# Ledger of designs, part 13: VH-VL binders against Chlorate reductase assembly chaperone protein (clrD)

Target 1, 193 residues: Chlorate reductase assembly chaperone protein (clrD), of Ideonella dechloratans (p60001)
Amino acid sequence: MNTLIDNPKAMASGYLAMAQMFSYPDADAWRRLTENGLVDPALGRETLEAEYLGLFEMGGGTSTMSLYEGQNRPERGRDGILQELLRFYEFFDVHLNQDEREYPDHLVTELEFLAWLCLQEHAALRDGRDAEPFQNAARDFLVRHLAAWLPDFRQRLEATETTYAQYGPTLGELVETHRSRLGDQPQKSREMQ
Key: E = the ipSAE of ESMFold2; O = the ipSAE of OpenDDE; V2 = 0.75 times the mean of E and O plus 0.25 times the DockQ between their complexes.

## First folded at step 15 (VH-VL; framework fv_belrestotug)

Design b123 (from b120 with light chain S31N; at its last look DockQ between E and O 0.61; V2 from the best seeds 0.57)
Fold by ESMFold2, look of step 15:
Structure b123 (fold): chain C 193 residues (1-193), chain A 120 residues (1-120), chain B 108 residues (1-108)
Amino acid sequence: as target 1 above (193 residues)
Amino acid sequence: QVQLVQSGAEVKKPGASVKVSCKASGYTFTSYYMHWVRQAPGQGLEWMGIINPYGGSTTYAQKFQGRVTLTRDTSTSTVYMELSSLRSEDTAVYYCARGSRSYGYAFDIWGQGTTVTVSS
Amino acid sequence: EIVLTQSPGTLSLSPGERATLSCRASQSVSNNYLAWYQQKPGQAPRLLIYGASSRATGIPDRFSGSGSGTDFTLTISRLEPEDFAVYYCQQYGSSPLTFGGGTKVEIK
């Protein structure tokens, strides 16, 4: 994973790989994970599935982790988070949720949106078009959403005795690398007006 | 250099347990899955199970389920294989082996093997 | 569980000859994750081939693997004295992992 982060296309691949990792591991998803080398096939789908269900789907108790931004940021309220996310998706006319059947604030949905932005940046740079709208959107989306809740999510994830724990550092590196490549916020430049 | 060094030979009575260690060096221990394989005298290789040292997830071959336990200690970069309720047919050389993503998780590094003899 | 059947059980050849070892799976091996290992007496196995046809680092060109699905072959194009050993195939595409019974390549 870390060997593929150096450009927008590599960033998109990293985000999509993590979206695969945090998707429910049904038979088709498992096949993709093993084909792409994301998990040792000897572990077995049943082992990973049991970990997924136990970690993300067991009850609503205090020890349950959530894949939804809104549940990881209760002080902000999920409705407000959903409204902001929908504005991002609607602005770009992106309908990421149709195939996934997940709310807009699911980790997988946020990762797929960032991957899409990276692919648009790549295409714009390749074609000599202006990539700045996609770069600005990615910067703002990270600051306001994924990067805002990832640190606490990582801390809880990395404390688990699961295969998923090892991807906390991977998510962190991906986001840090992406933010570093995007550079200073245009918002800071604007506020100096 | 990358290597796996296993604990020494063991002689056990039927019904006892054995715990074999496998110490990794020369690489990031938690980045690679570890497997255990045994080989009875004059016989082929038999896969026993896998552990992901980064969190401790395990899967065991059905015939060993309930008798084998894989654990690890990240502070010493060591995996342990414990086999309980030993019988004479458990007499074998036991190997740890590393699964490497660059080889699609084929076993690129093997320990030297630990002979476990089960006899009265 | 995928059963791997290796043939022949023993292959008696002279140095310089070509060795052809067969591994047949009871069902298709996922992702062609089929490996070949060499084992000499008193030693741990050594990885030769992974992914059915890719040589591991440091493995000489005389070793080649081929096949897909259920039928796989290891070929040693010109046997060297150090190649007389037992060879095992292994599927590592699905749990539980399984090995073939081995083919012993010995001096005629």
Scores: ipSAE 0.708, ipTM 0.896, lowest interface PAE 1.4, mean pLDDT 90
Fold by OpenDDE, look of step 15:
Structure b123 (fold): chain C 193 residues (1-193), chain A 120 residues (1-120), chain B 108 residues (1-108)
Amino acid sequence: as target 1 above (193 residues)
Amino acid sequence: QVQLVQSGAEVKKPGASVKVSCKASGYTFTSYYMHWVRQAPGQGLEWMGIINPYGGSTTYAQKFQGRVTLTRDTSTSTVYMELSSLRSEDTAVYYCARGSRSYGYAFDIWGQGTTVTVSS
Amino acid sequence: EIVLTQSPGTLSLSPGERATLSCRASQSVSNNYLAWYQQKPGQAPRLLIYGASSRATGIPDRFSGSGSGTDFTLTISRLEPEDFAVYYCQQYGSSPLTFGGGTKVEIK
C-alpha cells in the first residue's frame, strides 16, 4: 500500500502485518493471516508451520535462522541488548505479555513496539499534542535495534526457499520508509505483499 | 498484456513423466501465487497444487502427493508442473492459473491449457 | 476437504430468461471465499464472481453472486446467447481448493 509513506497509522498497520507474519502460525494466527490476505489459504497452515519450524526453530535442511536480535548480534552481547530494549519499553510504560510473548528482543516484539509508537504518533498529531517524543523514540529504536540487524537477517531470509522469503523485501522497505520519514529524507513508494 | 502461455500437447506412455511449462508475462511474476488445475475429458475441474514463485514454496492436493512437483524459474517467469508415474486416468487438459490477492486469491488469469494424453 | 455440490446439473433455458444456479458446501466456506467461473467449449475457465458476491473486472452486471456459509447462488438476470456455457463454483478459503461439479446452461 502506497499509503504507508504518508500516514503513521498506515505505517503501524504495516508493522502489525509483519508481526503477524513472523508469529508462530497456530490455528488462530493462521486464521488472522488468511483473513487479512497475507497468505493464500491454499498454501495450508501445515505447510507454513513446517517452514516456520524448519527455518526458525529447527536445524533442518535449511539453515536455521534466529528471530531474536541478541542472537543476530553476537558482537554486542544479548544481555546488553535486552537491557536496552527493556528500557525503551519501560520508558513508555509498555509491558510485555509474558504469556503470549517471548523475549524483548524477538522480532515480533520489536515490530509491535514500532507499531505502537506509530499509533501514538498518529494520536498525538490528531489531537494536536506533541508527537516528537514518539518520533524520536522510533528513530532511536530503528537505528539502535531493528534497522541494525535487519539487513543481514533479510539477506539470509531471502535466500531461503520458503514463503517467508517473500516478506524480506516488504519488511526491509517498511523500515527504510519509516527511517526516511523520520529523518526528513525523500520517501520511497512501496507495495505491501 | 497479462497472460499465461503454456507448453504444447504431450503424448506419454503409462509410467512415464510429463513436464508442462507455464510462462507468465505482463505482470510481476513473483508477486502472485500460481495454481495448477486439470480437467479430464468431459469432466470438471480438479485442483492439483499451488506454488509461490518468489520462494518456491509449494502445497499439493493429497491425491497428487508424491507424484506432482511444482517448480519455477524466476529468470524466465516460468512455472513448471511435473507429473510422474502417469496413468490413463491422468489424460486431461492441464491449466496454470494465477491467484490474485485483488480477488481474494481467486483465479483471474488462466493459461490456454495443455493436453496430456496417456496411452499405451 | 470441502465438497461443493452444484444444482441443477443441466439448466435448459431460452435467451432472455433468468438463470439461477446453486452451489452448496459440505461445510462453511472461510471468509466466503467462493468464486464462480464460466467455461465454454475448448476454452479455459473465466472468473465471474469472487468473494461470493463481487464481480470481477469486465463482467457484465447481469451476473450476480449471493450467499454465505454453505449456500451460494449465481444469478444471470437475462441470458444472452454468449452465456450458454458450463459454470463452476470454487472454494478457495481452505486447502485443498475444491470445485463444484458444474452446471451446464444450454439452449432450450
Scores: ipSAE 0.411, ipTM 0.779, lowest interface PAE 1.1, mean pLDDT 92
ESMFold2 (binder alone), look of step 15: mean pLDDT 92; pTM 0.946

Design b124 (from b120 with heavy chain Y105W; at its last look DockQ between E and O 0.63; V2 from the best seeds 0.69)
Fold by OpenDDE, look of step 15:
Structure b124 (fold): chain C 193 residues (1-193), chain A 120 residues (1-120), chain B 108 residues (1-108)
Amino acid sequence: as target 1 above (193 residues)
Amino acid sequence: QVQLVQSGAEVKKPGASVKVSCKASGYTFTSYYMHWVRQAPGQGLEWMGIINPYGGSTTYAQKFQGRVTLTRDTSTSTVYMELSSLRSEDTAVYYCARGSRSYGWAFDIWGQGTTVTVSS
Amino acid sequence: EIVLTQSPGTLSLSPGERATLSCRASQSVSSNYLAWYQQKPGQAPRLLIYGASSRATGIPDRFSGSGSGTDFTLTISRLEPEDFAVYYCQQYGSSPLTFGGGTKVEIK
C-alpha cells in the first residue's frame, strides 16, 4: 500500500496486516488474511498452516525460525529483552492478551504495539494534542527492538520457499518507512503486494 | 503490456509426461498468483492448481494430486505445469491464468492456451 | 467441493434481447468470490464480473452480476452480436476452485 508513507493511520494498518500475516492461521485468522487480500483463498488454509508450523514451530525440512525477539538476539539475553518490552507496554498501560500465544517479545505483539502507537499518534494529531510522546516511543521501540533483529530475520525468511517469504520485504519496508518518518532516515519505495 | 504467453502444442503417448510453460510479462511476476486450468474438447473449465511465484508454494486439486507439479523460474518470469502419467482423458487445452488481488483473486489475465493431445 | 450448476445449458436469443443466466451453488459462496467469464470459440476465457457484481475493467455496462448465498445471476441487458458465446461462473473462495458447466448463448 503506497499510502503507508502518508500518515500514521495508514502505517497502523500496515502493521496490523503484518501482525495478521504472522499469526497462526486458524480458521478465523485465515478468513481475515483472505478478506484482506494477503493470501489467495485457493492456496488453502492447510497449506499455509503447514508452512507456518514447519517454519516457525517445527524443526522440519526447512530451517526453523523463531518469531521471538529474545531467541533472535542471544547476545542480549531474552530476560533483559522481555523486561524492557514489558516496561514499554506498562508505560502506556497496554495489556497483552494472555489467552493467545502472544509473549512480550513475539513478533505479532511487537507489530501490534507499533500499530497501537501509530493509532495514538493519529488520534493526538487529529485532536490537536501532543503526539510527540507516541512518536518518541515508536522511534525508541524500533531502534531498541523490532528494527534491531528484523534485518537478520528478514534475510532468513526471504530465503525460505514459503508464502511467508514474500512478506519479508513488505515488513522491512514498512519498518524502514516508519523509521524514516520519525527520524529523517532515507525513505524506500514499497511495491504493492 | 500485460500478457501470458504459453508454449506450443504437445503430442504425447499414454504414460508420458508433458511440461507446459507460461511466460509472464508487463507486470511484477512475483506479486501475482498463477493458476492452471484445463478444458477438454467441447467441455467446461477445470481448475488444476495454484502457485505463488515468489516462494513457490503450491496447492493442487485433489484429482491431480501426485501427477501435477507446478514450478516457477523468477529469473525468466515463467511458470511451468508438468503433468505425468498421461491418459487419453488428459487431452485438453491447458491455460495459465493470473489471479489478481485487484479483482478479489479472480482470473484477469489468461494465456492463449496450450493444446496437449494424448494418443497411442 | 462446491458444485456450481448453470442454467439453462443453451439460451437462444436474438440481438437486442435480454439474457439472464443462472448459477447455483451446492453450498453458500461468499459474494466476494463469485466470478463470470465469457469464452468465444478458440479463445481463452475473459473475465466479466468479479465479486458477484463488480465489472472488470473494460467490460460494457450491459453486463451485470447479482446474487448471494447459493444463487447468482449474470444479466446481459441488450445482446450485441459479439455477446454470443459461452459463459462460465466460478467460485474462487475455497479450494478447490470450481466452475459451472457453462451456458451457451446462441443466435436464434
Scores: ipSAE 0.783, ipTM 0.897, lowest interface PAE 0.6, mean pLDDT 93
Fold by ESMFold2, look of step 15:
Structure b124 (fold): chain C 193 residues (1-193), chain A 120 residues (1-120), chain B 108 residues (1-108)
Amino acid sequence: as target 1 above (193 residues)
Amino acid sequence: QVQLVQSGAEVKKPGASVKVSCKASGYTFTSYYMHWVRQAPGQGLEWMGIINPYGGSTTYAQKFQGRVTLTRDTSTSTVYMELSSLRSEDTAVYYCARGSRSYGWAFDIWGQGTTVTVSS
Amino acid sequence: EIVLTQSPGTLSLSPGERATLSCRASQSVSSNYLAWYQQKPGQAPRLLIYGASSRATGIPDRFSGSGSGTDFTLTISRLEPEDFAVYYCQQYGSSPLTFGGGTKVEIK
């Protein structure tokens, strides 16, 4: 995984691949997964769909797997998490494709936002514009959101007997590589508005 | 050094079951899917199913659903294929084969084959 | 299920001749996930070509694959004695995976 992840465009590709992997595998999503080499077509869509539903929609009790940050962080309270996430998205005037998601704190939504920030950083560097706002936002978003809940999520995911378990380490490496590339720099402000 | 080594030949009666092992070495076992393919005497190749050894996910060809079971043991880097309710037409050489993402999931490494003979 | 039809069933040629093997699919093969394997008696198949046209590592350049969609070809530009074997095409772009019936290339 760590090959050729030394630029923001490569980081964006990694985040988008993981967003595709954790999306519900309907027929169109399945086609994209197989065409992009993310899953062996011989597994079949029905097998992956059954695993998705069993893990993320039909798990029971407080030990269920959830793709939503707020449900993985009950001490923080989901409403507060949603409001913080919306402030990030609004600050950049980002209109992610919300028609396909129920709430802003879905793993796929957070991954797509990080990909978008990486693409903006790439464009800024290419064009000689200031990339720092995107770099600072990505650093802050990781610390306050994705990196905050990913370790516990990964631990539970990797314990499952599903295709999804193999992507726990991949998510972890992606986030660590991204944080390492961003470096240890102070924020421009205490919050993103 | 990468190889798949299968268990030895089997002779079975109709109605019995057979369990063939496929031991992987020289690579990270859980990073590659494993397939099973059989070949009846003088016939072509027939895909039976796939297992992802990381989590144990399986998919079987419809013809074999209900009779074939693929399992794995990650501690020994071994995949097992069990075929139940054997019939004479199950007489074949059974191969395990590794699917590699670098070849778009084509089968880059094959086991040596295990002959299963079903006769009365 | 994608049915693969190979032709001819048997190809009788001499060393040094060109062999042309055909594989036709009943539906378009997704992403051109089409492979060719060589098999000699008593041996496991050997991967020659993947992705319709890419040679696997260690395969001599006399082997080439071409085609897309439903029509695929394996060409052996100059047969060597070790090339007399059975050749199978395989689609691996959708479940269930399927193989062609094989083309036997035999010495005349």
Scores: ipSAE 0.638, ipTM 0.850, lowest interface PAE 1.6, mean pLDDT 88
ESMFold2 (binder alone), look of step 15: mean pLDDT 94; pTM 0.954

Design b125 (from b120 with heavy chain Y54W S102K; at its last look DockQ between E and O 0.62; V2 from the best seeds 0.69)
Fold by ESMFold2, look of step 15:
Structure b125 (fold): chain C 193 residues (1-193), chain A 120 residues (1-120), chain B 108 residues (1-108)
Amino acid sequence: as target 1 above (193 residues)
Amino acid sequence: QVQLVQSGAEVKKPGASVKVSCKASGYTFTSYYMHWVRQAPGQGLEWMGIINPWGGSTTYAQKFQGRVTLTRDTSTSTVYMELSSLRSEDTAVYYCARGSRKYGYAFDIWGQGTTVTVSS
Amino acid sequence: EIVLTQSPGTLSLSPGERATLSCRASQSVSSNYLAWYQQKPGQAPRLLIYGASSRATGIPDRFSGSGSGTDFTLTISRLEPEDFAVYYCQQYGSSPLTFGGGTKVEIK
């Protein structure tokens, strides 16, 4: 990932690529990873699968990390996080969880939602429609959710001896670029005098 | 100048181990996978394994599993290949080669090769 | 493991002639990740073609690759003196990576 993401359609592709990377690498997922250049095919699916299971599942009692926002933010309470995420998804009538069998706070689910918002922003801008609802939702979602837990998640991920570690910086760059595009400065408040 | 420079020739007895270094320069070491390939005298090329220098993940060809170990030192941009329990059929030139995402991970840069001779 | 069979073993030609080198895989090469390398005595291999048909940076356009699935070809449209060498195909689409046995292109 040496190319900086600089528009909504390219941003969506970046989020979807990372969603693919952090999904369980079954045979079909593995084929897509190698076709998209995310992993050298010589590494082999079995090597990546063993890393996935050992890192994100209970692989032989080794160290594990969580792909779920709520488990990465224990002080916030997962039920509250899930409720808030569901409000985002339901507001846009998005049915991400139906096909994926993952909870709303899974990293892949959050990445796919951001990709969807970017695609809606792109379509709105292309068609001359109002893109602000999608831009505002992405800004708010990043602040409240993905950007809030990603820094600590990245530090733990990048310390591992896995192929997944190399994509910690990629996730960070993607989120940073997206927030910069949306404007990190608050909208000018009510005009004073 | 993008370059892979390997350590010098080695002569070993059967049963010994050899450790060959491959020092990378002119590019971001941890951004590219490194492969090892050997070539016995008068023979073709044989893939031995791969290392991802970022996290150290490795995969080895089955015939070398248990005898070959790939490691790296990110502070010196160097990959090491160690082959243990040497036998005469391990006599070969050993190459490191960089896999570039630009080429779908075909090997775009090769080291100069290191001759390892295993003789009784 | 995918076995790559190159033919002919030796190709004797004169400068200026067209060389056609074949590589057949025992099963389909994933994503057409098939490379061609040139090797001269005492030197490391040099990447010519990747992805079955794409030239690596700096490779002259007289080198071309074609084919898909199990049958692949390297063509040198007009042999130059520096092209007399051994050529290897390689599949790099699945582990373990494998090479063909080589085709030596020599002066007639």
Scores: ipSAE 0.662, ipTM 0.880, lowest interface PAE 1.6, mean pLDDT 89
Fold by OpenDDE, look of step 15:
Structure b125 (fold): chain C 193 residues (1-193), chain A 120 residues (1-120), chain B 108 residues (1-108)
Amino acid sequence: as target 1 above (193 residues)
Amino acid sequence: QVQLVQSGAEVKKPGASVKVSCKASGYTFTSYYMHWVRQAPGQGLEWMGIINPWGGSTTYAQKFQGRVTLTRDTSTSTVYMELSSLRSEDTAVYYCARGSRKYGYAFDIWGQGTTVTVSS
Amino acid sequence: EIVLTQSPGTLSLSPGERATLSCRASQSVSSNYLAWYQQKPGQAPRLLIYGASSRATGIPDRFSGSGSGTDFTLTISRLEPEDFAVYYCQQYGSSPLTFGGGTKVEIK
């Protein structure tokens, strides 16, 4: 899975890969992770599951982390964050696959939404339609939400002794590349780890 | 040049522990899983476990659970395999091997092997 | 665990002949995560084939892999003197990873 390419379609693929990585690793999710080469099958689902639960769901030996924006931004207030996120989603009449996620401020939900915006942008460009609404939405969403709390989240994630630590830089670079592209300051593409 | 260089041969008594090192060079150490495989004299290959060098997560074969410990030092790009409560049956050549995403995590680079002899 | 059975245990052939090696799995190997390795005396194994049928970089085209599910084959179309060695199959699609018992290809 290479290409943080300065391309909306490539961006979408990157976001979807990250969304898969940070989803709960049930049997189906594990299959997808391994088939997409995100995790070595030799590690085993049980190991990754234990890491996921210990890191994101349980208060344990590893630093407990939250996958929810609202919990990572107490100064902003979770209620306000949720309301704003819902307005973003509603504006585009988007119902994301949230069956496994209770709240709109979950990292996976935000990543899937960004992937969706990128795909819409790509389709618009391909078809000769106006892509600006999707680009603007992505820019605003990154600044107001994901890019706002990701730096601190990434720092904590990379400090963990887990499989997830490797993907902190990948997620950070993906978001930064996207921001640069939208700001007309493109950066060189990096390979996703 | 991509290579894995392992520590020298070891002779141990039953009940002792051995720690073998595997130093990586020529590539990004924290981008590849590392595996350990052993081979008894005249026998086949046996997988022992896996470690991710970036986070240190490990999974071991059940046979070695409780006796094997994999660790890493990112500053020196080195992975370690420690095997405790050694038995005569643990006499073997021990290999570290890189799992490569390029090859679906097959083992594309191997260390030269470390001979561990357990004898009274 | 997935048990891999290789056959034959020993294959005696002459240079120039075709070698066919079998690897059978006790259960289906996920996504064809099947590899073949060559090992010469006193050396570490070398990756030949990955994903059941893909040749690793630098491996001569006389080596080919085929198969799916539970039955896999390594073929050496024309044996070269340097090809006489032990060959192992490996599944790496599920933990624990497992190897076959090996097939020794020896000179007749």
Scores: ipSAE 0.760, ipTM 0.905, lowest interface PAE 0.6, mean pLDDT 93
ESMFold2 (binder alone), look of step 15: mean pLDDT 94; pTM 0.954

## First folded at step 16 (VH-VL; framework fv_belrestotug)

Design b130 (from b114 with heavy chain G104S; at its last fold request DockQ between E and O 0.70; V2 from the best seeds 0.78)
Fold by ESMFold2, fold request of step 22:
Structure b130 (fold): chain C 193 residues (1-193), chain A 120 residues (1-120), chain B 108 residues (1-108)
Amino acid sequence: as target 1 above (193 residues)
Amino acid sequence: QVQLVQSGAEVKKPGASVKVSCKASGYTFTSYYMHWVRQAPGQGLEWMGIINPYGGSTTYAQKFQGRVTLTRDTSTSTVYMELSSLRSEDTAVYYCARGSSKYSYAFDIWGQGTTVTVSS
Amino acid sequence: EIVLTQSPGTLSLSPGERATLSCRASQSVSSNYLAWYQQKPGQAPRLLIYGASSRATGIPDRFSGSGSGTDFTLTISRLEPEDFAVYYCQQYGSSPLTFGGGTKVEIK
């Protein structure tokens, strides 16, 4: 059987695992990381937190990179990126709560959206419903957003001396595997806008 | 076969330092955390610290903070443990051990141990 | 820091007998990440049990682990000659990692 193509649930788990990894490691997040085997508990939450703050926090002196797509693609204009992302989220009735979530262009938000699309694809395939809307949305979202900025982000991340560096290749492999399974499709007159 | 091979026994005077190597073979060195554990004569096991060889992240047990340094050389698949300001109570067998996510980071592979003797 | 207390200190038994080793934690072990190791004289420890109750690859089924929270047990259902050794429990769910003081299983 073709488990790789028919297993969007595994893709969702991968995206959710990476969303957990790149979330701020408070006590609850840390517990989930260690329970899911993403980090050795012996490293300690304080060590990972220090790496997170030093790497991603803008006001901590020597922050070297950003978790936001718009800040990684300054030539595109962040407002335009945000409007495209909101269009995707609103089309599927997936709304951000600013008090509980990051902005639309945060890496974690984009990963969670892709996980959601994979879960919807899984449910549709399981139930004999049309999975194409979710597959098309994932293909378009990857091309227009996550896959567009991830290579440069990975290059910077993988050059750091942090626990996070080892997950740069994991992010890349997830995206490449997902795009390969989705394949190219005939151009459509209608796009997610 | 997967194994960890440590450097040979050391005899030191109080106040000196020691550097023990642990060479990994048979697996992807940077994919697994490495721990150090010591065992004084006739006593139990004591955890000293952890290093992630991929990026070099370390955490040390408080007892050893400021005296222990873990480093790695990815080109030789080797982790080093350096312990400074040695005292007679540091006389022990020192082990490196691999933490594997397959076992939720329990220690599935151990080095053969390196005896460090600090003269009194 | 989580203190692990093993009992008994020494267990004198004959081959074929059942061995029961106890490990008590001073506070709940996170995610039940408790391991058991066997150590013979002059050798490094060997992983037997992880996650309180799961056997590591290649460990005979006469070894079983049980327990949760603060109380954990290693059972050897029928002692073989090669099982006479010292056994250590370890919590590895939170930093710093800690080990129990050991239980020596010796031939009577």
Scores: ipSAE 0.740, ipTM 0.904, lowest interface PAE 1.0, mean pLDDT 89
Fold by OpenDDE, fold request of step 22:
Structure b130 (fold): chain C 193 residues (1-193), chain A 120 residues (1-120), chain B 108 residues (1-108)
Amino acid sequence: as target 1 above (193 residues)
Amino acid sequence: QVQLVQSGAEVKKPGASVKVSCKASGYTFTSYYMHWVRQAPGQGLEWMGIINPYGGSTTYAQKFQGRVTLTRDTSTSTVYMELSSLRSEDTAVYYCARGSSKYSYAFDIWGQGTTVTVSS
Amino acid sequence: EIVLTQSPGTLSLSPGERATLSCRASQSVSSNYLAWYQQKPGQAPRLLIYGASSRATGIPDRFSGSGSGTDFTLTISRLEPEDFAVYYCQQYGSSPLTFGGGTKVEIK
């Protein structure tokens, strides 16, 4: 993602792109991924799939990562995290698809939710409606959830020798840009000001 | 200026290995995939494989599976192609080429090519 | 793998004439990930067309690409002396990436 993201619509697109990237690369996901220019098709779905499984699904090594917030924040407890996430989703009448095994604390779910919030924000602004509820929700969601566990997740991800490593910074930048736009400046940025 | 500069010509015997380098400059090395393509004398272009310089992920053409190894050095912005168990049929000009998302990952920048001659 | 067949193998034309090069795929090329390259003797290939119909930066407008699915065409509307070269089509939407056999455009 080389384009500057500075508006809700662009943010939504960014989040959706990341959601696609961190989805299991089945045939459909792969098609979307390549069509969106995130991965060189010549790399092949099989290669990406192997990396995905190795990183996120295979529990056999110290290098295994989890795409679930609850597993990345054992100090907080997964149950509490799940309950809070469900409250966020429920507040906006966002329902998870149980048939597709969507988990509330899965990275993809969180990214899609943020994308949704951004789209709602965009629509509100466009229509002259109050966008504040969506902005506030996004701010709170980022602080309480995604932005809380993403730094450590990125650290591990970016240390891997996989295609996924390069998307750590991308996702980080996206989240930081969003936080900045919402008025939640990163501590590092505050120190430099 | 964006460019790919490859190592010099190689002459090898059958059964030997060759390692060709491709140094990138003028752009963010890790932001573009790198491909290797060879061309036998008087023949067409043949894709060998791809490497993502960021993480080092590779995919090889089946024909070269087990004989080709692509690596990268991010500190020097260099990609390497090593081909082992060389045969006379491996005599060719070998190219590195950048896959650019700007062009849907078509090859927008090419190295000058490295001639590898395999002769007894 | 997707096999690309280019035709004709050789095209003999004079400067100023129109050149039409064909590239046929053994199966549908995903999302029109088809490119055309020009290669002159002793040089590396040069990207002309990407995405079947888009000209790369710096490529003259006399070059145009068209087609979809399995049939693609490169057209040079008016051949310039510097256009006499070998042209390759490439699909890059499916692994393995593959090239056509090439069409040589030579001076009649």
Scores: ipSAE 0.886, ipTM 0.955, lowest interface PAE 0.5, mean pLDDT 94
ESMFold2, look of step 16: ipSAE 0.735; ipTM 0.901
ESMFold2 (binder alone), look of step 16: mean pLDDT 94; pTM 0.957
OpenDDE, look of step 16: ipSAE 0.794; ipTM 0.910
ESMFold2, fold request of step 22: ipSAE 0.710, 0.691; ipTM 0.895, 0.892
ESMFold2 (binder alone), fold request of step 22: mean pLDDT 94, 93, 94; pTM 0.956, 0.954, 0.955
OpenDDE, fold request of step 22: ipSAE 0.885, 0.885; ipTM 0.957, 0.953

